VHH binders against Phosphopantothenate--cysteine ligase 2. Designs and how they scored, part 21

Target 1, 323 residues: Phosphopantothenate--cysteine ligase 2, of Oryza sativa subsp. japonica (Rice) (q0j7n5)
Amino acid sequence: MAADPTTGGGEAESFFRAAPPLRDQDRVAGDLADFVARHSGSGGGGRLAGVVCVTSGGTTVPLEQRCVRYIDNFSSGQRGAASTEYFLKAGYAVIFIYRRGSKQPYCRFLPEDSFLDLFELGEESDIQVPESHAAVVKTAIRNYRKAIDEGLLLKLPFTTIFEYLQLLQMVGTAMNCLGRQGMFYLAAAVSDFYVPWESMAKHKIESASGPLNMQLNQVPKMLFILRKQWAPSAFCVSFKLETDPDILLQKAEAALRKYGMNVVVANELANYKDVVVMVTSNGRTTVRRPSKEDDVEEQLIDLLVEMHSEHIMQLNQDVHKLT
Below, E stands for the ipSAE of ESMFold2; O stands for the ipSAE of OpenDDE; V2 stands for 0.75 times the mean of E and O plus 0.25 times the DockQ between their complexes.

## First folded at step 4 (VHH)

Design w3 (framework vhh_8h5u_2)
Fold by ESMFold2-Fast, scan of step 4:
Structure w3 (fold): chain B 323 residues (1-323), chain A 121 residues (1-121)
Amino acid sequence: as target 1 above (323 residues)
Amino acid sequence: EVQVVESGGGLVQPGGSLRLSCAASGFTFSSGTYAMYWYRQAPGNQHERVAIIYRGGSTNYPDSVKGRFTISRDNAKNTGYLQMNSLKSEDTAVYYCATPYWLSGKYEDYWGQGTQVTVSS
């Protein structure tokens, strides 16, 4: 279906009209409005470095309305969680849109399958953290509580493609008032195809054997709507992950031009924790972690913060030139 | 206590040079902030940002001062600088250094009291 020129995307509007209502929509709207209002600029004093929306983890596509089977775009959430920590360190307020169960900021040291290994029983049957882990756990608790209690981290969970895109629309629209102070860091692994909610089976698909045939619709490209309607002045960073290195940079450059992104971060699946390439209209910058103990996200976020500050300053210079 | 203090302002003739200093206490520029700015304000005008230096060392300037002003940072001395060359009468203003810093539960820009720069013949 061709997009309606008056709406900026007929496919996107059809998606949102047909989507199931977002869980806790009124609470999310209130929390988001309060968060953005706290950080919407200084009027001369007391401003943050910026406000960033970080998306993290992978979306699922439910196959039944009562969620028995899913198609999962798996992502651990490592990049989004690590990047959130570095954005907070850099003086940002962070809206963290994340897949339930994915890695959380300050919790990346936690064992995936061995939660109880963090604890031991003392002689009085009290729960203790082994001395070898106590310092790391205390630092994580301190950093996390500081970010939450000081209103610098807003966590918005999703599981399905429907929840993800509704949250992205709400956050994008709410952040529009931040203008160039807003940044989108779109690291979530987003499903390309979905089953429309109202056309789904209400209960578990009955056939346990034989061919399963399903018609999937293409998920609307929300990056275009984000850039043209929801937050046109924001600094936008998207991600391109490929298994084939020969086409990675070509696809990243195409995405930069097509969607009007400020930066496309290109990474190969085989080495995504070790190296990334930042693609901009001015060229390419390779970022490599010094060792296996380091985060590539540390240098990546430092460079993005510098670029974002340039983006913010361009608006301020234009305003002050007229006065 | 987080504070910044400017110094180095004064009277200078057109075409002359001045170097402003911004001394920080209660925090460090190398790790306590993501950026450090210089602003100026002439009577009747709003604040204009004339320079920024980021943690990584990159800098930016408006066209009005680009090529004439240079911002720098000495992390060992915990001091920022603004080198002003080829000064013009329109550069006359109170100059402020500012830095965003996390303190008392929030990020705020910490501003100095300003230092007066007067360019006259």
Scores: ipSAE 0.000, ipTM 0.157, lowest interface PAE 17.1, mean pLDDT 79

## First folded at step 5 (VHH; framework vhh_lunsekimig_d3)

Design x1 (from v1 with S56D; at its last look DockQ between E and O 0.80; V2 from the best seeds 0.00; counts 0 for: pae E 3.6 > 2)
Fold by OpenDDE, look of step 5:
Structure x1 (fold): chain B 323 residues (1-323), chain A 119 residues (1-119)
Amino acid sequence: as target 1 above (323 residues)
Amino acid sequence: EVQLVESGGGVVQPGGSLRLSCAASGFTFSRYLLYWYRQAAGIERELIASIYRGGDTNYVDSVKGRFTISRDNSENTMYLQMNSLRAEDTGLYYCATPYWTSGKYEDYWGQGTLVTVSS
């Protein structure tokens, strides 16, 4: 029985109604509106390739309202962080929805555990960067500052599945005015299951009560809603990650059809840094990292940028046909 | 409830000046960008000026150099200083802001203030 697409909207509405409100919603809403408005105007000398929303990292599923325990969807955020850098390089403005604590653009090559190792105190107690790290740090700072100073990067943090989906809704609806110039690059690891807020334990679940029996509900199919309601004209890229290579492509193809994605990037957990498969209505394209020093995301983004350009041009043809 | 109230419209001669005001309430004014729109008779409403959260501004070419959009966050008021007014500037002027409500962005508008430029 084909899930009635009308039922998906109701489920989503119920989800959002029942979810805890997004912290600092007004601030986020204002920042997002401002960002989109700045990049929607034709007045910027044709230099902007578009606006892309990149999602990155994994969502947590709280088990308690006062959360001590949660289910984590593991993702380092490497994909999203790298991709953001390449989108910026390609001339996009980027809305970066990211998991707190996940990899950040231009920080991928910086030490994770020993941030202080990047610094030393000089004789006059000046903060210095060791020569061994100076080039990497300088490059990171330069690129990051450029993106920020030019207003090309908006960062929106999330932790929970609720926050993620609320942000996605906000960004989806905000970017709708961009039409085909909008892109979604959905690289976040999003839970398929969650504990409804209203049924969630308020406090820490105690072990003294015996075994924990918990039912997880399915997360509404928000990708479908994004494509059908929030941003119908946007170019949408999603990711399918599987541990079993035998089912990966089939699932990617199914996702493409089911949710109406323009591209589904299929990857295996074991080698997702080395190889990905782009799945479209026209076929499959394998993208391989040229060397260990290169990012597979570079080639991937190049291809996506081209596809997005074509997507934008199709609009122009349709308008010309109507005139 | 989000409310925008425009004022300052009137009749002026060509070359004259007017200052429009938009009083805002019901939302955190400083967090949102604001727009001035105008609508001439028989013409679709057009965006003419924008002021972003940080104070940056944008104008359509037809008003550039003549109109100045500004905001006072302490007073929750946006302004449009209009100089060197032309007959083609005649219309109903609206203040607007995109506001997030009930799972979507909605543009909130005032009732408008009428600007008539006539000799």
Scores: ipSAE 0.845, ipTM 0.940, lowest interface PAE 0.6, mean pLDDT 92
Fold by ESMFold2, look of step 5:
Structure x1 (fold): chain B 323 residues (1-323), chain A 119 residues (1-119)
Amino acid sequence: as target 1 above (323 residues)
Amino acid sequence: EVQLVESGGGVVQPGGSLRLSCAASGFTFSRYLLYWYRQAAGIERELIASIYRGGDTNYVDSVKGRFTISRDNSENTMYLQMNSLRAEDTGLYYCATPYWTSGKYEDYWGQGTLVTVSS
């Protein structure tokens, strides 16, 4: 193992052994192996700029095994969905690990509860898209069909912290064979604590029993394990979101060193759509959108692609056994 | 237990043809991609062909146009049709699949079938 004086026996291994089985694990494993193999350079060295795992949306912490109530780390999924579109445009294949119900690539323009607003009845009751939306809808359909039909986008849904971490482990270990061509873009809002599955109430917790008391365990430091064990050569990007700007960059710089990330994207909750700061070992770069009609993710992804390209071109350090 | 068993190897003359089979068990065959590897004496195993779940294929340049990988999901069997064989094709041929176990992907292998192209 990497040097970690506190873990000893692998806290993460214990977490995964105790977690409930991932629904459809065998199917997901097969789909993922297929996707990664298609985009590996071993067979032909395709024209891809890289392969990226984008995580998006927020995890839940179930409070019951037959879950009715949960603690939610909310995220709309806007960053992940928009970034996925820009990665695809840049020539990446994307593995999109997303919270069920969060924003989706190419569907960010859809009204939340008013899907029918995208349609109108024409003469003779023909269904059509209003002229005001026609160009946007046509572009979205074209881009979505291209991504799916060419096998460039794999979508893996989650709801719980257990599902999220199980999927991240599967993707992390699968992408190891990509070496430096792999990128992780970890934009999901991930819980810091969870209720251990074995100690969790089996059925709905009743409020009539008075105050709820339960013990939450700290989620293992999976970013560290991803960087040191699962995909050590990959280009890794994480996010730091704070309400307090006074400590934001300090925490971003700490996370960069603590987890060995290549980039930590720092943002304030109040303005995260408008501006972000990319924190690297070379310094800080501020990215601002020109107007609210633009995505801050466009320039962010352009810069990350450039940095990843440089990362790919670096030769791996030689590894000498027992030197 | 994942099990892959190759068969169909033998001795053929240059320019000849041979068809290899890989019988699979212990996993949901239709959900996994499969590989053929070749190992000549004194060198590492070389990936030569891949077949994906939907039947799409990929080949290394040295076998492209001469070898055809296929699969029959109803028989849990993958095939390699080898045409226009050359002396350089001599080696032990393995089928393989990357399978998820215990927190990681591992390659599962057959024991191999020998192909000899001589004379």
Scores: ipSAE 0.370, ipTM 0.776, lowest interface PAE 3.6, mean pLDDT 85
ESMFold2 (binder alone), look of step 5: mean pLDDT 81; pTM 0.793

Design x2 (from v3 with G54E; at its last look DockQ between E and O 0.71; V2 from the best seeds 0.73)
Fold by ESMFold2, look of step 5:
Structure x2 (fold): chain B 323 residues (1-323), chain A 119 residues (1-119)
Amino acid sequence: as target 1 above (323 residues)
Amino acid sequence: EVQLVESGGGVVQPGGSLRLSCAASGFTFSRYVLYWYRQAAGIERELIASIYREGSTNYVDSVKGRFTISRDNSENTMYLQMNSLRAEDTGLYYCATPYWTSGKYEDYWGQGTLVTVSS
């Protein structure tokens, strides 16, 4: 009876009910529960600066159940991968929800076209890394192994919109116990429309029959339910990317209010690597990288960590010492 | 379906020892955090020990140095070795794990095994 059909809750429930099951759900659920538990206050994780869920890359919309064709929301995953590295450096544990094949933390230096160019054969056919890459590869391996071996990085892959939203629900609800210590950094490019699973063709759609007609439904607005139901105390960061600078900041401010985000990071497509604008209820902060050799994410993450620290301290201030 | 079955409870004198077992099924045991809780009469259940998938552990202060939690992933079984038992350790002991169901995580519990420490 408290349910209101005018909100997005009913659409979200219908979406998950109809969605194909997440492959390996039990293993993912176990890994996630363990990760969150060990980094909660009860697990001794109170030494961390926080726990952040970073989403990265773009979703697909399958056109067939035995999918051959899909609609793709493109994102290289650079923002999410770089940000994950900086969150780890800042003392966070990171849950990295990423599109399969997108850029990965500590692997952004890898060659795009010729992976084998990273290696050479040595004197007795030993596999070696050329001196030109040796220092950067050693650093990347060290940082990656530290993050994994110390249990600070959990990687959860997706391809489809169905997988993405199921993972987001699972992570959002798991992180609820972290309260204000949790952060969401929602940098993934998420589809706005999808083909409902039950209405989807089972096999490859044949081209010989002329034009293809299909109905696309709106993807439910999960940012609202994340903020309202799954993790209401968490520090939430979302992104707005536009080609039109005249509407960008207006849309970012609207999203801040509509979804109750703590920060909306505004980007233009033309310069998103160079500059971002952080939009909060207190105003705007522009972040620029010093040069093209630098990551804009370095300062962005530093500022977000400070804002998150203040968010966490509000909990401490709300615990009245006099009561 | 997730199942957790505790065993090994009984009556023991102060200073004695007891080993509890928790047999698990219906989930990928090796990937889940596992808990022991205890419940004394008239009191809410309290978490006393945790063991994570990689084997690290956490204990409440009242049992540190006396209780040891362990797991055997090949047998899908968790244990609680209880040494130097005191009357205050009397209670119903539960194993638990957080599990994903119906769009959320919920703790699943065993039925409990009774430990009585009495002279």
Scores: ipSAE 0.624, ipTM 0.867, lowest interface PAE 1.4, mean pLDDT 86
Fold by OpenDDE, look of step 5:
Structure x2 (fold): chain B 323 residues (1-323), chain A 119 residues (1-119)
Amino acid sequence: as target 1 above (323 residues)
Amino acid sequence: EVQLVESGGGVVQPGGSLRLSCAASGFTFSRYVLYWYRQAAGIERELIASIYREGSTNYVDSVKGRFTISRDNSENTMYLQMNSLRAEDTGLYYCATPYWTSGKYEDYWGQGTLVTVSS
C-alpha cells in the first residue's frame, strides 16, 4: 500500500510544530533569503551554474531536553566538504548545511588535533606558517576566502535532528524560486529515528531509576516532502549508506522510486571514499577514485553537474514547446 | 505582522522624477533583502530593483542608470529614486520582501503606489 502522500505532510507538520524552535531563526531566514536572492537574478551574466544545497555530517538525537546524552549518526562530513569544494569549482553557489565539528570545505588537509602545529612564532613574535605547511595552508585560505568574499558559500550549522530538518525546510522552500536551477546534494547522515520533544526527559536521565526504556519514533519522510512540496523542480541527489553490500543497491533503487530522487548515490561504509554507485532511472554508474591522491567526489560531481545541466535544459524545451 | 506600505507615486511628465518610499514594519528590516516590483497594465509584475542586506543593489536593464534603490535601516524604510521617467515606466509599484512564516518563505507585498508618466 503506497503510503498516502497526504499523510506524510501531516506528519511532517506535526514534527515541526512539536520541535524546539531553531535558534536565531530570523537571522538564518534573512541570510538565506539574501543568498538565494543574490543568485536568482536573471541579470547576472550566465556564469552561475546553479545553486546547490549540500548537507554534511551527522545528526544527533537528543535523549534529554537539557541534553547530556544523545544518539549520534556517524559521519565525518568528508563527503559534503569535498563535494562543496568541487561544486564551487564547477561554478555553483553553495548552501552548506553542516554538523558542527564536522569536516569543512578547504580544511580537509589541515590537521584536526594539532591546529597550533600549523603556526610558529618568528623572532619578532610574528605568526608564521612552517614551510612544510605553507602551500597547503595558503591554498586553503585562498580558496575559502574567495568563496566567502564572492558570496558563493553560505554555511548553516546544525547539531540535532530538529535543527537539521528545520534548516532543510528553510532551504528547500527558499530555493523553490530557483526551479530547476536548484540542486540538493543530501550527503548528511540523518537519523531515521528520534525522540519526540514532548516525550523527551527534561533533565538528565538518572541511572538510579533502573534500566532505560525508551521508544524512538520514525522521522517523517522529509525527502519526499522536499521533492513534492518544498522544491519540486530542483535536482535532488541523496545518499544511501549501508554496511551490507548485498542490500545497498536494492535499497538505493527503492529510495529512488519512493522519494522521487534524480540520483541516489550508493556507498558502503567500508569503502565510501574509494567507490560509489550512482543510481538513476536509467541505470547504474560506478564511480571509482583513480588514485589515493584523488577524490571520488571530483568525478561524481562532474557527472552530477552534467546531469543537472540536462535537467535545466529540459525546462527550456518544455517552454519552447508551449510557445 | 509584516507590513509594507508604499508611497510617493503620482503623475509626472516624461523626463521627470519621483521618489518612492516603502515603510516596513513587523520584521527585522535590516536582515532582509528588499525588492521593488512594478506592474504595468496588462503585463505581469516584474522585479526591477533589489537591495541586499549589506546594501548592494541590482537592477533590471530597463531602469539601470535611471533608478536608484536605497534603504535606511534606522527608519525601516526603502526608497526608489526614479529619474528620467518614461511612459513605459507607468505602472503600479510594489515593495516586497521574502519572509519566513509558517514553515515557508512567502513574499510580502504592499498595496502598491501608482506611477503615471504622461505627457
Scores: ipSAE 0.855, ipTM 0.943, lowest interface PAE 0.5, mean pLDDT 92
ESMFold2 (binder alone), look of step 5: mean pLDDT 82; pTM 0.803

Design x3 (from v1 with S30D S56D; at its last look DockQ between E and O 0.77; V2 from the best seeds 0.00; counts 0 for: pae E 2.2 > 2)
Fold by ESMFold2, look of step 5:
Structure x3 (fold): chain B 323 residues (1-323), chain A 119 residues (1-119)
Amino acid sequence: as target 1 above (323 residues)
Amino acid sequence: EVQLVESGGGVVQPGGSLRLSCAASGFTFDRYLLYWYRQAAGIERELIASIYRGGDTNYVDSVKGRFTISRDNSENTMYLQMNSLRAEDTGLYYCATPYWTSGKYEDYWGQGTLVTVSS
């Protein structure tokens, strides 16, 4: 998306100034400061492979302040949820910025219809899990409990574009102290346009007034600000999704250079669960799941972890050379 | 405005004890982690103890077993109980918190309280 060369940085400040306050800001800010401190080089917390911010699901654009209607950038959150599981397995601490109601780590096996199908009543109304689900549920509980109880997973929910960008700003600035140990894995489907809060209708927009015309403002290029101001040393991964394979890699390479990304993960809409192409300054790497029963994210995360480890080592080499 | 005010410093003999206090105001105290730092003459400030939002703690090796950090969220006050003091503990002691303000995290510091360990 095109930046206003005259007021690019000022548009971001204007966006945040005009946005409604994040309702739970103090709790989120405190939880986040705690999480980052526990996983930094000071204060202990084991030797982690890194700290990653995973964004997941899709944003909404509210049409009223007392919102009844909104524009939705739908995403199930499958990529973010699966990737979070693999990052945790790889020894990362994860900050999971997610759309309320999207797929969650360790819960991807849940039926879309009836949650109660996972439970049955036993003797004296004892609650139990049917044998057909026992192994999957036990594994999910064990992994989830470990991640939460060991302080390795911080979940930060959003619904609106305002909440998403406010959380991203907060996380980006908090993770700056991690330097190259920080990663951003930006898989959320983020709106390119929004209705400014102060310009927004206060109450439900009535249909009896005829056709609805709306002017949407462009969302500022927050990824550029993240890379240049908030966390410039972090390892950044973004996603590019296209329907036209002939321009997909060209667009991914352009995004890599435009935002200074370390990796742009390119995929086609038709087969994004089966294959992705990692685009870097060193070339392209195709990642393909072995079968439909496997996650493409397993190999993708393995490769990203390796690349991130190299990114960290380059800082150490530069520091050593300056000694 | 965020304010941190240390107190309780003084002169003490080796093997003695002191209790430092950090009175906080201007932010939601129970929502943030807190630190104690110390600074000996001519040296950079050193983190010595942390107390997290939920009350668990962390210490550098040089003070483990001798210093105890604690917090009282009802009084908005953090404490550092220092026992078995050594000459090497002499320095200016600061409390600090990483606080979110207007689009960024900043470290807020007190002015420090002086601890002198001497015969």
Scores: ipSAE 0.493, ipTM 0.821, lowest interface PAE 2.2, mean pLDDT 86
Fold by OpenDDE, look of step 5:
Structure x3 (fold): chain B 323 residues (1-323), chain A 119 residues (1-119)
Amino acid sequence: as target 1 above (323 residues)
Amino acid sequence: EVQLVESGGGVVQPGGSLRLSCAASGFTFDRYLLYWYRQAAGIERELIASIYRGGDTNYVDSVKGRFTISRDNSENTMYLQMNSLRAEDTGLYYCATPYWTSGKYEDYWGQGTLVTVSS
């Protein structure tokens, strides 16, 4: 029985109504509207390939309203960070929805735990970068600043499943005006389950009360809503991650059909950096990184950019047929 | 409640000038971009000028060099200075802003102010 698409909308609405409000919602809303507006105008010479929303990192599921404990969906954010770099290189403006503390664009090669090792004090107490790191740091700074200064990168942080989904809704609805020029690259690890806010313990759950019995509810199918309601004309890419390779492709195909994705990228946790499988209505394409020095995302994004270009062109043909 | 109130419209001769104002309330003014639209009789409403949060501006070609959009965040007011007015500039001018409400962006509009350019 095909889940009544109407029921999905109601569940989503209920979810959003019950969720804690997004912190700094007005600021985020304003920034996002401004960003989309800047990149929607036909007047900027044909140089922008489109606008892509990249989601990255994992969501937390709070167990308490005053959260001390949470369920974490593991994701380093490597996929999203790398992909953002390649989208920018391809001429996209990028809305980067990311988990706080996850990998950032142009920072992938910088040390995480030893940030201070990138710097040394000179004789006059000037801050300098050791020669061994100078090239990498310089390149990172250059690229990042360029993206920011040119207004091509908007970063939207999240931590919780609530924040993530609220941001996705906001970005989805904001990008609707872009039609087929909009793309979603949904590489975040999003929990399928959550604790409703209303039923959530207000304070830290005490161990003295005995074993913890908690029921998690299913997260509404927001991908379906994105495709059907928020941004119906956008090109949508989602990811399927599995630990079991035997079910991966089948699940990817099912997701493609169920949610109406243009592409589902299937990957295994064990080798997601090395190989991915693009699943479309037309078939499967395996993408492998050429070497350990290369990113699988480079080839993946190249292919997606081509597909997106075709997606945009189809609109033009339909308009010409109607005239 | 988000409110936009346009003023400054009137009748002017070709080549004349007008300054429109849009008084805004009910939202954090400096966080949102603003638009001027106009609608001539029998024609669809068209976007003619935009001012972004950072103060950057954009214009349609037909008004470039003649119209200037500006904002005063301290007064929650947006302006449109219109110079070298032409008959084709005649129409109802609207102030607008995209605003996030109830899970979607909605454009909020004022009542409009009428600009008539006639000899």
Scores: ipSAE 0.846, ipTM 0.940, lowest interface PAE 0.6, mean pLDDT 92
ESMFold2 (binder alone), look of step 5: mean pLDDT 79; pTM 0.774

